# VH-VL binders against Adapter SH3BGRL (SH3BGRL): the designs that were tried, part 19

Target 1, 113 residues: Adapter SH3BGRL (SH3BGRL), of Homo sapiens (Human) (o75368)
Amino acid sequence: VIRVYIASSSGSTAIKKKQQDVLGFLEANKIGFEEKDIAANEENRKWMRENVPENSRPATGYPLPPQIFNESQYRGDYDAFFEARENNAVYAFLGLTAPPGSKEAEVQAKQQA
Short names: E, the ipSAE of ESMFold2; O, the ipSAE of OpenDDE; V2, 0.75 times the mean of E and O plus 0.25 times the DockQ between their complexes.

## First folded at step 12 (VH-VL; framework fv_diridavumab)

Design m03 (from k03 with heavy chain A33S; at its last look DockQ between E and O 0.81; V2 from the best seeds 0.00; counts 0 for: sugar tag NYS H31, pae E 2.3 > 2)
Fold by OpenDDE, look of step 12:
Structure m03 (fold): chain C 113 residues (1-113), chain A 119 residues (1-119), chain B 111 residues (1-111)
Amino acid sequence: as target 1 above (113 residues)
Amino acid sequence: EVQLVESGAEVKKPGSSVKVSCKASGGPFSNYSISWVRQAPGQGPEWMGGIMPILGITKYAPKFQGRVTITADDFAGTVYMELSSLRSEDTAMYYCAKDSSGWYEFDYWGKGTTVTVSS
Amino acid sequence: QSVLTQPPSVSAAPGQKVTISCSGSSSNIGDDYVSWYQQLPGTAPKLLIYDNNRRPSGIPDRFSGSKSGTSATLGITGLQTGDEANYYCGTWDRSLSAYEVFGGGTKLTVL
């Protein structure tokens, strides 16, 4: 299951938009996911802090939502998601198999040929 | 480097309220939190609460819950701490502090605001 | 009275090594990262160690931190007169409501 760590009470328009972009994409593509609110739940916040890899953390401050995991495996932040989406590689980014007939599956098939 | 500039010293009567400000240099807040830590004469630091404005997260120490209010003005880059129902035991130096990595580990401190509560 | 327990004082001669202990419980040191602060007389605390054993920029490697179980230790080698100060440990406690806690402090005297 994809886990998206979000801050429900964020006052940042940018963060809210980024969260919605990720969640909206998952919903639109019928990808199962679970939201983890780091603003309302201390345990979620602690878990995210501990499980975002060091090399993926900002130089200063708290890693900003959304942060995306596949189960316990870190997949990336919004920028990583955005890049994956632009390159039609979101399923790979998420650690999922691209569905047959998808652009991503076609690209993968060509690369393997 | 972030500089934290706190408001001036306060002298208050018991039962009154005090509001201290902490202005962070460099513009609006980034992905870090500002905490309030007080220190009574001859005592160690005591965490009162903190706020991470960008995430809309505010936390208070149980001891001060219901008596302290921490707010932020992102545009002004200023955090406020209001403590009500003041008593003599509230006499202390009040510091604002910025976290280093978002885990309430404070790498920058204000110079402190002295609050004296006396009848 | 403090949630975290420190020795009230330590002392050593210049050039020597000192250690300052910080004892907590499973709900604080046992569960979260420990920070150490130096406070010189008349000044605000200064961060020395964060995340148990990491040094902020500008902090010399004479300062070190370690954590084991529910206890943490600050080490200072090559003691200098300028190191005379109060030292505090701090961490996040999750007993009832998550909040930052500090030790009672240790006064370091350079003989």
Scores: ipSAE 0.618, ipTM 0.879, lowest interface PAE 0.7, mean pLDDT 93
Fold by ESMFold2, look of step 12:
Structure m03 (fold): chain C 113 residues (1-113), chain A 119 residues (1-119), chain B 111 residues (1-111)
Amino acid sequence: as target 1 above (113 residues)
Amino acid sequence: EVQLVESGAEVKKPGSSVKVSCKASGGPFSNYSISWVRQAPGQGPEWMGGIMPILGITKYAPKFQGRVTITADDFAGTVYMELSSLRSEDTAMYYCAKDSSGWYEFDYWGKGTTVTVSS
Amino acid sequence: QSVLTQPPSVSAAPGQKVTISCSGSSSNIGDDYVSWYQQLPGTAPKLLIYDNNRRPSGIPDRFSGSKSGTSATLGITGLQTGDEANYYCGTWDRSLSAYEVFGGGTKLTVL
């Protein structure tokens, strides 16, 4: 299952919009997911900080939500999600198989052999 | 590297409140936390609470819950700590400290400001 | 008494090694990251070790940290008179409402 770490209490317009963009996209595309709120649940905050890979952490500061996992496997942050969406590669980004007949499946078929 | 400057020393009467500010250099906050840590004369540091301004997360030590309020003005890059119902035991050096790791590992400390509670 | 227990003092001669212990519990050191701070007289604390055993830029490798079970240790080799200071451990505690705790401190004397 896809897990998206978010902060429900963020006062940052940018953070709120990024979280909404990720969650809204997953819901609109019927992709199953769980929200993991780091503001309401200390265990979620601890887990996110411990499981974002060191090479995916910012040079300064702590990693910011949203952070996207497939089960315990890190998939990326908002920028990685945004790029995957622009390239019709969201299912690949999430570690999922694109549905037959989807635009992503057509693009992938075109690029193979 | 962000620098922190606390407001000036204060002398207060028992039963009153104090509000101390901590100005971060470089304008609006980035993705770090700011905490308030106090140190009474001859004693070790004592964490009072902290705030992650960009995430809107505020935490308080159980000992100070109900007496301390920590707020931030993101535009000014300033964090405030207000301690109410002051007692002589609240006489201490008050530091603001920055944490970038998310584990409250304070990589930068202000110089501190003294609050003295005296009749 | 502090949630984290440190010896009140330690001493050693210049050039020697000293260790400073920090004893906690499963709700703090046993489950979370340990930091160490140096405080010279009249100054603010300075981060010496983070993430149990990592050094910030500018901290010499003669300072080291380790953690085993519910205890952490700061090691200092090649002692210098400038190392005379109070040393504090710190960690996140989760036994109540999740908060930061510090040890009571250890005064290091270089004789």
Scores: ipSAE 0.461, ipTM 0.812, lowest interface PAE 2.3, mean pLDDT 88
ESMFold2 (binder alone), look of step 12: mean pLDDT 88; pTM 0.914

Design m04 (from k03 with heavy chain S100T; at its last look DockQ between E and O 0.78; V2 from the best seeds 0.70)
Fold by OpenDDE, look of step 12:
Structure m04 (fold): chain C 113 residues (1-113), chain A 119 residues (1-119), chain B 111 residues (1-111)
Amino acid sequence: as target 1 above (113 residues)
Amino acid sequence: EVQLVESGAEVKKPGSSVKVSCKASGGPFSNYAISWVRQAPGQGPEWMGGIMPILGITKYAPKFQGRVTITADDFAGTVYMELSSLRSEDTAMYYCAKDTSGWYEFDYWGKGTTVTVSS
Amino acid sequence: QSVLTQPPSVSAAPGQKVTISCSGSSSNIGDDYVSWYQQLPGTAPKLLIYDNNRRPSGIPDRFSGSKSGTSATLGITGLQTGDEANYYCGTWDRSLSAYEVFGGGTKLTVL
């Protein structure tokens, strides 16, 4: 299951938009996911900080949502998601198999041919 | 480097309220929290509460819950701490401090605001 | 009275090594990162160690931190007269309601 760590009470328009972009994409593509609120839940907040890899953490401060995991495996932040989306590689980014007939699956098939 | 500039010293009567400000230099708050830590004369630091404006998270120490209010003005880059129902025991230096990584480990401190509560 | 327990004082001669202990419980040191602060007379605390053993920029490697179980230790080597100060440990306590806690402090005297 894809886990998206979000801050439900964020006052940042940018963060809210990024969260909605990720969640909206998952919903639109019928990809199952679970939201983990780091604003309302201390354990979620602690877990995210501890499980975002060191090399993916900001130089200072707290890793900002959204942060995306496949189960316990870190997949990336919004920028990584955005890049994956732009390159039609979101399923790969998420650690999922692209569905047959998808643009991503077609690209993969061509690369393997 | 972040500089934290606090408001001036306060002298208050018991039962009154005090509101201290902490302005962070460099513009709006980033992905860090600002906490309030006080220190009574001859005592160690005591955490009162903190706020991470960008995530909309505010936390209070149990001891001060219901008596302290921490707010932030993102546009002004300023955090406020209001303490009500003041007592003589509230006489202390009040520091604002910046968190390093969201775990309330403080790498930058204000110079402190002296609050004196006396009849 | 403090949630975290420190020795009230330590002393050593210049050039020597000192250690300052910080004892807590499973709900604080046992579960979260420990930080250490130096406070010179008349000044605000200064961060020496964060995340148990990491040094902020500008902190010399004479200062070190370690954590084991429910206890933490600050080490200072090559003691200097300028190191005379109060030292505090701090961490996050998750008992009842999560909040930051500090030790009672240790006064370091350079003989």
Scores: ipSAE 0.708, ipTM 0.900, lowest interface PAE 0.6, mean pLDDT 94
Fold by ESMFold2, look of step 12:
Parts: sequence; C-alpha cells; structure tokens
Structure m04 (fold): chain C 113 residues (1-113), chain A 119 residues (1-119), chain B 111 residues (1-111)
Amino acid sequence: as target 1 above (113 residues)
Amino acid sequence: EVQLVESGAEVKKPGSSVKVSCKASGGPFSNYAISWVRQAPGQGPEWMGGIMPILGITKYAPKFQGRVTITADDFAGTVYMELSSLRSEDTAMYYCAKDTSGWYEFDYWGKGTTVTVSS
Amino acid sequence: QSVLTQPPSVSAAPGQKVTISCSGSSSNIGDDYVSWYQQLPGTAPKLLIYDNNRRPSGIPDRFSGSKSGTSATLGITGLQTGDEANYYCGTWDRSLSAYEVFGGGTKLTVL
C-alpha cells in the first residue's frame, strides 16, 4: 500500500498545497493509500527519519513532507512525484502497474511495441 | 551556519512569568527545529521543549507541561519561550538550540541567557 | 537523579585515552539514538557525536561514539588540555512520556 507522510499542522502554504496535490491525485485515480501524519504521531516522524534514504535527504535539514513510500520502500518527495506526473509515469514511480485505459498504460503499450 | 541569539538576562520574582526570545540569523525558518534547554548551576542540561516551525509541531517535556509555551514568528525567524509560575529552582541558564536532523540532535546552540528568580 | 547515568568524573594525562559511559534503559538508549556534547567552562554545549557514532563536520576523529545494548560510550584519544570539559549524553526517552533526556554529565580533567 502507498503511504504518504504528511504534517497536518504545517503552517506552510507551499507544503499544504504539495500534500494536497499528492493526496488529491491518488484519490482522483482511485489509488489506495494511507496518510501517515508526522505531527499527530511522533513515531511516524521517527520512522520517516529512519527510512528516507541518506542520498535522498536535502543538503541541509530534515526532509519535508510529503514523502511517498510503497509499503516500506521509498519512492520520493513532491518534486519526484511532480516529474513522474509530467511524464505520465506516476504508476511506475509508485511501483504500481498502470491500469488499462490510463494515459500511462497507453504510453507503456507504445513503448513496448 | 545559522546563528542563534537569545534575548538579555532577566531577574524575576517568584510567581511571575518570563518570555525569552531566540533570533535565528538568515530570516524565516527553514527545515530545522529549535529547542529550549536550560541548565541550573552545577547541573546537567534539561530539555524543556521544542518546535519545528515550518511543520507547526511543538513538543514539551512533561516536567514543564502547563508552564511552558514555545512559539515561533516564522517571518522574523524568532522563537519564543515563556515560562510561567516561576520559582527559585527555575534560576538557570536558558539556551535555544538548533536541531537540523529533526530528531533531537542539537548541532548548534545559542550563547544562553540567565533567568534569575529571587524574592 | 538522571534517567541517564554517567560517572561524575574521569581524568587522564595529556596524550592518553579515556572513555565516558552513559547508562540508560530499553526505553531510551536501547531503542533510540545517542548524542554526545562537550561543554567547556563558561560556554554552551557543543555537539560531538550524533546517531550513536557519527561526527559532525569539524570534530576530529579522536572523538568517537559507540552504543551497545542500553549503554553508550564516548571515546577520546590523544587527550589535550583543551579537552577539559563536562561531557553529556542525550537521547529520547519513552518510559512514561516521550521526551529528550540528558545525562548528569562527566567532568574530564586532563592532568
């Protein structure tokens, strides 16, 4: 299952919008997911710290939400999600198979030809 | 690289409150946390609580719950700590400390400021 | 009494090596990360070790950290007069309510 780490209490409009953009996309495409709130549950915050790979951390500071996992496998942050969305590769980015009839499935079928 | 400067020393009466500020250099906060740690003379440090301003997360040590309030002014890059119902054992050096990792690893400390509680 | 127990003092001659212990429990050191701080007289604490055994940039490799079970150790080799300080361990404790705790400190004397 897709797990999206978020901070429900963030005062940053940029972070709030990024979180909603990810969650809204998953909802609109009926992709099952769990929200993992790092503000309401400090163990979620500890887990995120432990499981965002060192080479995926920012140059300074802690990684900012949203952070996206498939089960325990790190998939990326908002920028990685945005790039995948721009390239019709969100299902691949999430480690999922694109559903038949989706734009991504059409692109995949064309590539495999 | 961020520098932290606490407000000036305070002398307070028992039962009153004190509000100490911590100004971070470089303007608005980034993705780091600020904690308040105090140290009474001859004693070890004592964590009071902390804030992750950009995430809106605040945490308090149980010993200070109900007496301490930590807030941030993100625009000014300033964190405040207010301690109420002061008593003589609150006499200490008060530090603000930066936690870059977000999990209580204080990689930079302010110079500290003294709060003295006397009758 | 501190949740984390450190010896009150240690001493050694310049050039020698010492270790400073920090004893905790399964609710803190046993399941969480340990940091070490140096506090020179009249100054604020300074981070020496984080994540149990990592050094921040600018900390020489004669400072080392390790953790085993519910105990952590700070190692200092090649002692210098400038190392005279108090040393504190710190970690997250979840025994009753989750919060950060520090040891009571160890005074290192270089004689």
Scores: ipSAE 0.647, ipTM 0.858, lowest interface PAE 1.3, mean pLDDT 89
ESMFold2 (binder alone), look of step 12: mean pLDDT 86; pTM 0.889

Design m05 (from k03 with light chain A98N; at its last look DockQ between E and O 0.73; V2 from the best seeds 0.68)
Fold by OpenDDE, look of step 12:
Structure m05 (fold): chain C 113 residues (1-113), chain A 119 residues (1-119), chain B 111 residues (1-111)
Amino acid sequence: as target 1 above (113 residues)
Amino acid sequence: EVQLVESGAEVKKPGSSVKVSCKASGGPFSNYAISWVRQAPGQGPEWMGGIMPILGITKYAPKFQGRVTITADDFAGTVYMELSSLRSEDTAMYYCAKDSSGWYEFDYWGKGTTVTVSS
Amino acid sequence: QSVLTQPPSVSAAPGQKVTISCSGSSSNIGDDYVSWYQQLPGTAPKLLIYDNNRRPSGIPDRFSGSKSGTSATLGITGLQTGDEANYYCGTWDRSLSNYEVFGGGTKLTVL
């Protein structure tokens, strides 16, 4: 299952929007996901900090939500998600199989041919 | 490099309240927390609480819960610490400190604000 | 009385090595990262080590940190007169109430 780590009480409009973009996409595409609130839950916050790879962490401070995982596997932050979406590669980004008939599946099929 | 500029020294009576400010240079707060750490004369540091404005997270040490209030003004880039019901034991240097990596490890400190509580 | 226990003082001659211990429990050092701070007289604490063994920029490699179990150690090699200060360990305690805790401090005297 996809896990999206979010801050429910973020004071940042930008963060709120980014979170909503990710969650909205998952909902719209009927991709199952679980929200993990790092603002309300210390365990979630600690887990995210520990499991975001070091090379994906900011030089200083705390990794900012949303952070996306497939189970325990880190998939990326909003920028990575955004890039994947722009390239019609979100399922690959999420570590999921693209549905048959999707643009992503078609592109993959052509590349493998 | 972040500079933390704290408000001036305070002299207070027992039972009163004190509000100390900490202004971070460089604009609005980033993805880090600001904590308040006090140090009584001859003693070690004592964490009071902290705030990470960008995530809307505020934490207090159990010892100060209900007596301390930490707030942030994102536009002013300023964090505040208000301590009420002051006692003589609250006489200390009060530091604001910036979190380095989100684990409340403090890489930048203010110069401190002396708060003296006396009758 | 501090949650984390440090020796009250250590001393050594210039050029020597010293170690400062920090003892905690499973709910703090055992479960979170340890930081070390140097405090010179009349100044605010300065971060020396974070995440158990990482040095901030500007901190010389003479300073090192390690963690094992519920204990942490600060090492200082090539001791200099300027190293005379109080040193504090710190970490997050994840007991019933989460909060940052510090050691009682160690006064380092350079002989």
Scores: ipSAE 0.677, ipTM 0.895, lowest interface PAE 0.6, mean pLDDT 93
Fold by ESMFold2, look of step 12:
Structure m05 (fold): chain C 113 residues (1-113), chain A 119 residues (1-119), chain B 111 residues (1-111)
Amino acid sequence: as target 1 above (113 residues)
Amino acid sequence: EVQLVESGAEVKKPGSSVKVSCKASGGPFSNYAISWVRQAPGQGPEWMGGIMPILGITKYAPKFQGRVTITADDFAGTVYMELSSLRSEDTAMYYCAKDSSGWYEFDYWGKGTTVTVSS
Amino acid sequence: QSVLTQPPSVSAAPGQKVTISCSGSSSNIGDDYVSWYQQLPGTAPKLLIYDNNRRPSGIPDRFSGSKSGTSATLGITGLQTGDEANYYCGTWDRSLSNYEVFGGGTKLTVL
């Protein structure tokens, strides 16, 4: 299952929008997921710190939500999600199989050529 | 690199409150946390609480819950700590400290400011 | 009455090694990360060790950290007069509510 780490208490418009973009996409495409709120649960915040790879952290400071996992496997942050969406590769980005007939499945078929 | 400057020393009467500021260099806050840590004369540090301004996360040590309020002004790059119902035991050096990892690794400390509570 | 217990003092001659212990419990050191701070006289604390055994940039490798079970240790080799300071351990504690705690401190004397 897809796990999205978010901060429900963030006052940042940018962070709120990024979190909603990710969650809204998952809901609209009927992709099952769990929200992991790092503001409401310190254990979620600790887990995120332990599991975002060092090479995926910013040069300074802590990584910002949203952070996206498939089970315990790190998939990326908002920028990675955004790039995947722009390239019709969100299911691959999430470690899922694209639905038959989708734009992403079509792109995958062409890549085999 | 970010530097932290606490507001000036304060002398307060028992029962009053104090509000100390911590100005971070480099403009608006980024993805780091700020904690308040105090140190009474001859004692070790004591964590009072902390804030992650961008995330809107604030946490207080149990000893200070109900008496301490930590807030941030993101535009000014300033964190405030208000301690109410002051008593003589609150006389200490008060530090703001930066935590870049988000998990209590205080990699930069201000020089501190003294709060003295006396009649 | 610190949750983390440190010896009040340690001493050694220049060039020697010292260790400073920090004893906690399963609700803190046993399940969380330990940091160490140096406080020179009249100054603010400075981070020496984080994540149990990592050093920030600018801290020489003669400072080391480790933990085993519910105890953590700061090691200082090649002792210098400038190392004379108070040393504090810190970690996250879960015994009451989640919060950061520090040890009571260890005064290092270089003689």
Scores: ipSAE 0.662, ipTM 0.865, lowest interface PAE 1.2, mean pLDDT 90
ESMFold2 (binder alone), look of step 12: mean pLDDT 87; pTM 0.904

Design m06 (from k03 with heavy chain P28T, light chain D31N; at its last look DockQ between E and O 0.85; V2 from the best seeds 0.00; counts 0 for: pae E 2.3 > 2)
Fold by OpenDDE, look of step 12:
Structure m06 (fold): chain C 113 residues (1-113), chain A 119 residues (1-119), chain B 111 residues (1-111)
Amino acid sequence: as target 1 above (113 residues)
Amino acid sequence: EVQLVESGAEVKKPGSSVKVSCKASGGTFSNYAISWVRQAPGQGPEWMGGIMPILGITKYAPKFQGRVTITADDFAGTVYMELSSLRSEDTAMYYCAKDSSGWYEFDYWGKGTTVTVSS
Amino acid sequence: QSVLTQPPSVSAAPGQKVTISCSGSSSNIGNDYVSWYQQLPGTAPKLLIYDNNRRPSGIPDRFSGSKSGTSATLGITGLQTGDEANYYCGTWDRSLSAYEVFGGGTKLTVL
């Protein structure tokens, strides 16, 4: 299951938009996911901080939501998601198999040929 | 390098309130928390509470819950701490401190604001 | 009376090694990262160690931190006169609600 760590109480318009972009994409593509609120839940916040890889953490401060995991495996932040989406590689980004007939699956098939 | 500039010394009567400000400069007031830590004369630091403005998270130490209010002005890059119902025991140096990585480990400190509560 | 317990004082000669202990419980040191602070007279605390054993930039490797169980230790080698200060450990306590706690402090005297 994809886990998206979000801050429900963020006052940042940018963060809110990024969170909605990720969640909206998952919903639109019927990809199962679970939201983990780091603002309302201390354990979620701690877990995210501990499990975002060191090289993916900002130089200072707390990793900003959204942060995306497949189960316990870190997949990336919004920028990584955005890049994956632009390149039609979101399923690969998420660690999922692209569904048959999808643009991503077609691209993969051509690359394998 | 982040600099935290606090407001000036305060002298207050018991029962009154004090509001101290902490302005962050020399960096981005973004994805880090600002905490308030006080230190009474001859004592160790005591965490009062903290705020992570960008995530809308505010936390208080149980001891001060209901008596302290921490707020932030993102545009001004300033955090405020208001302590009400002041007592003589509240006489202390009040520091604002920046969290280094989201664990309330403080890598930058203000110079402190002296608050004296006396009759 | 502090949640974390430190020895009130330690002393050593220049060039020597000293250790400062910090004792807590399963609700704090046992479950969260420990930080150490140096406070010189008349100044604000300064971060020496974070995440149990990591040093911020600018902190010399003479300073080290370790954690085991519900206790943490600050080590200082090659003691210098400038190291004379109060040292505090700190961590996150989860006994009730999560909040930062500090030790009572240790006064380090350089003989």
Scores: ipSAE 0.650, ipTM 0.886, lowest interface PAE 0.7, mean pLDDT 93
Fold by ESMFold2, look of step 12:
Structure m06 (fold): chain C 113 residues (1-113), chain A 119 residues (1-119), chain B 111 residues (1-111)
Amino acid sequence: as target 1 above (113 residues)
Amino acid sequence: EVQLVESGAEVKKPGSSVKVSCKASGGTFSNYAISWVRQAPGQGPEWMGGIMPILGITKYAPKFQGRVTITADDFAGTVYMELSSLRSEDTAMYYCAKDSSGWYEFDYWGKGTTVTVSS
Amino acid sequence: QSVLTQPPSVSAAPGQKVTISCSGSSSNIGNDYVSWYQQLPGTAPKLLIYDNNRRPSGIPDRFSGSKSGTSATLGITGLQTGDEANYYCGTWDRSLSAYEVFGGGTKLTVL
């Protein structure tokens, strides 16, 4: 299952918008997911810190939400999600099979031709 | 390197409050956690609490819950710690410390500021 | 009283090695990561070790960390007179509420 680590208490407009963009996309496309709130649950924050790969952590500070996993496998942050969406590759980014008849499935088929 | 500067030394009477500040000059607060750690003479450090301003997370050690308030002004790059109902046992060096991992591993400490509580 | 127990002092000659222990419990060292700090006289603490055994940039490899069970160890090889300081372990404790705790410290004297 897709797990999206978020901070419900964030006062940052930028973080709130990024979280909403990810969650809204998943909802609109009926992709199953769980929200993991790092503000309400310290164990979620510990898990996120331990499972975001070192090469995906910022040079300074700690990784900021949203952070996206498929079960325990790290998929990326908002920037990676945004790039995948702009390239019609969000299902591949999430480690999922694009639905038959979707634009992503069609683009994927053409790229393999 | 982030520079952390605490406000100047304070002498206070028992029962009063003190508010100290910690200003960061070289980094962004949005990516850091800032904690307050005190050290009484001849003793080890004691974590009082910390703040992750961009996430809206503030945590206090149980010993100080109800007496300490930690706040941040992200625009000014400043974190504040207010300790109320001061006692002589609160006489200590007070440090602000930066935690780059978000998991209380303090990779930079200010020089500290003294708070003396005496009559 | 510190939740983490350290010996109050250790001493050794230049060039020797020392270890400094930090004893805790399953509510802290047993399930969380340990950091170590050096405090030279009259100065603020400085991070030596994080994530049990990793060194920040600028810390020489003669400083090392390890843990086993509910105990952690700081090792210092090639001891120098400039290593004379107080050393503190730190970790996250969950016994009451989750919060950071430090050991009471170990004074290292280089003879």
Scores: ipSAE 0.442, ipTM 0.801, lowest interface PAE 2.3, mean pLDDT 87
ESMFold2 (binder alone), look of step 12: mean pLDDT 87; pTM 0.902

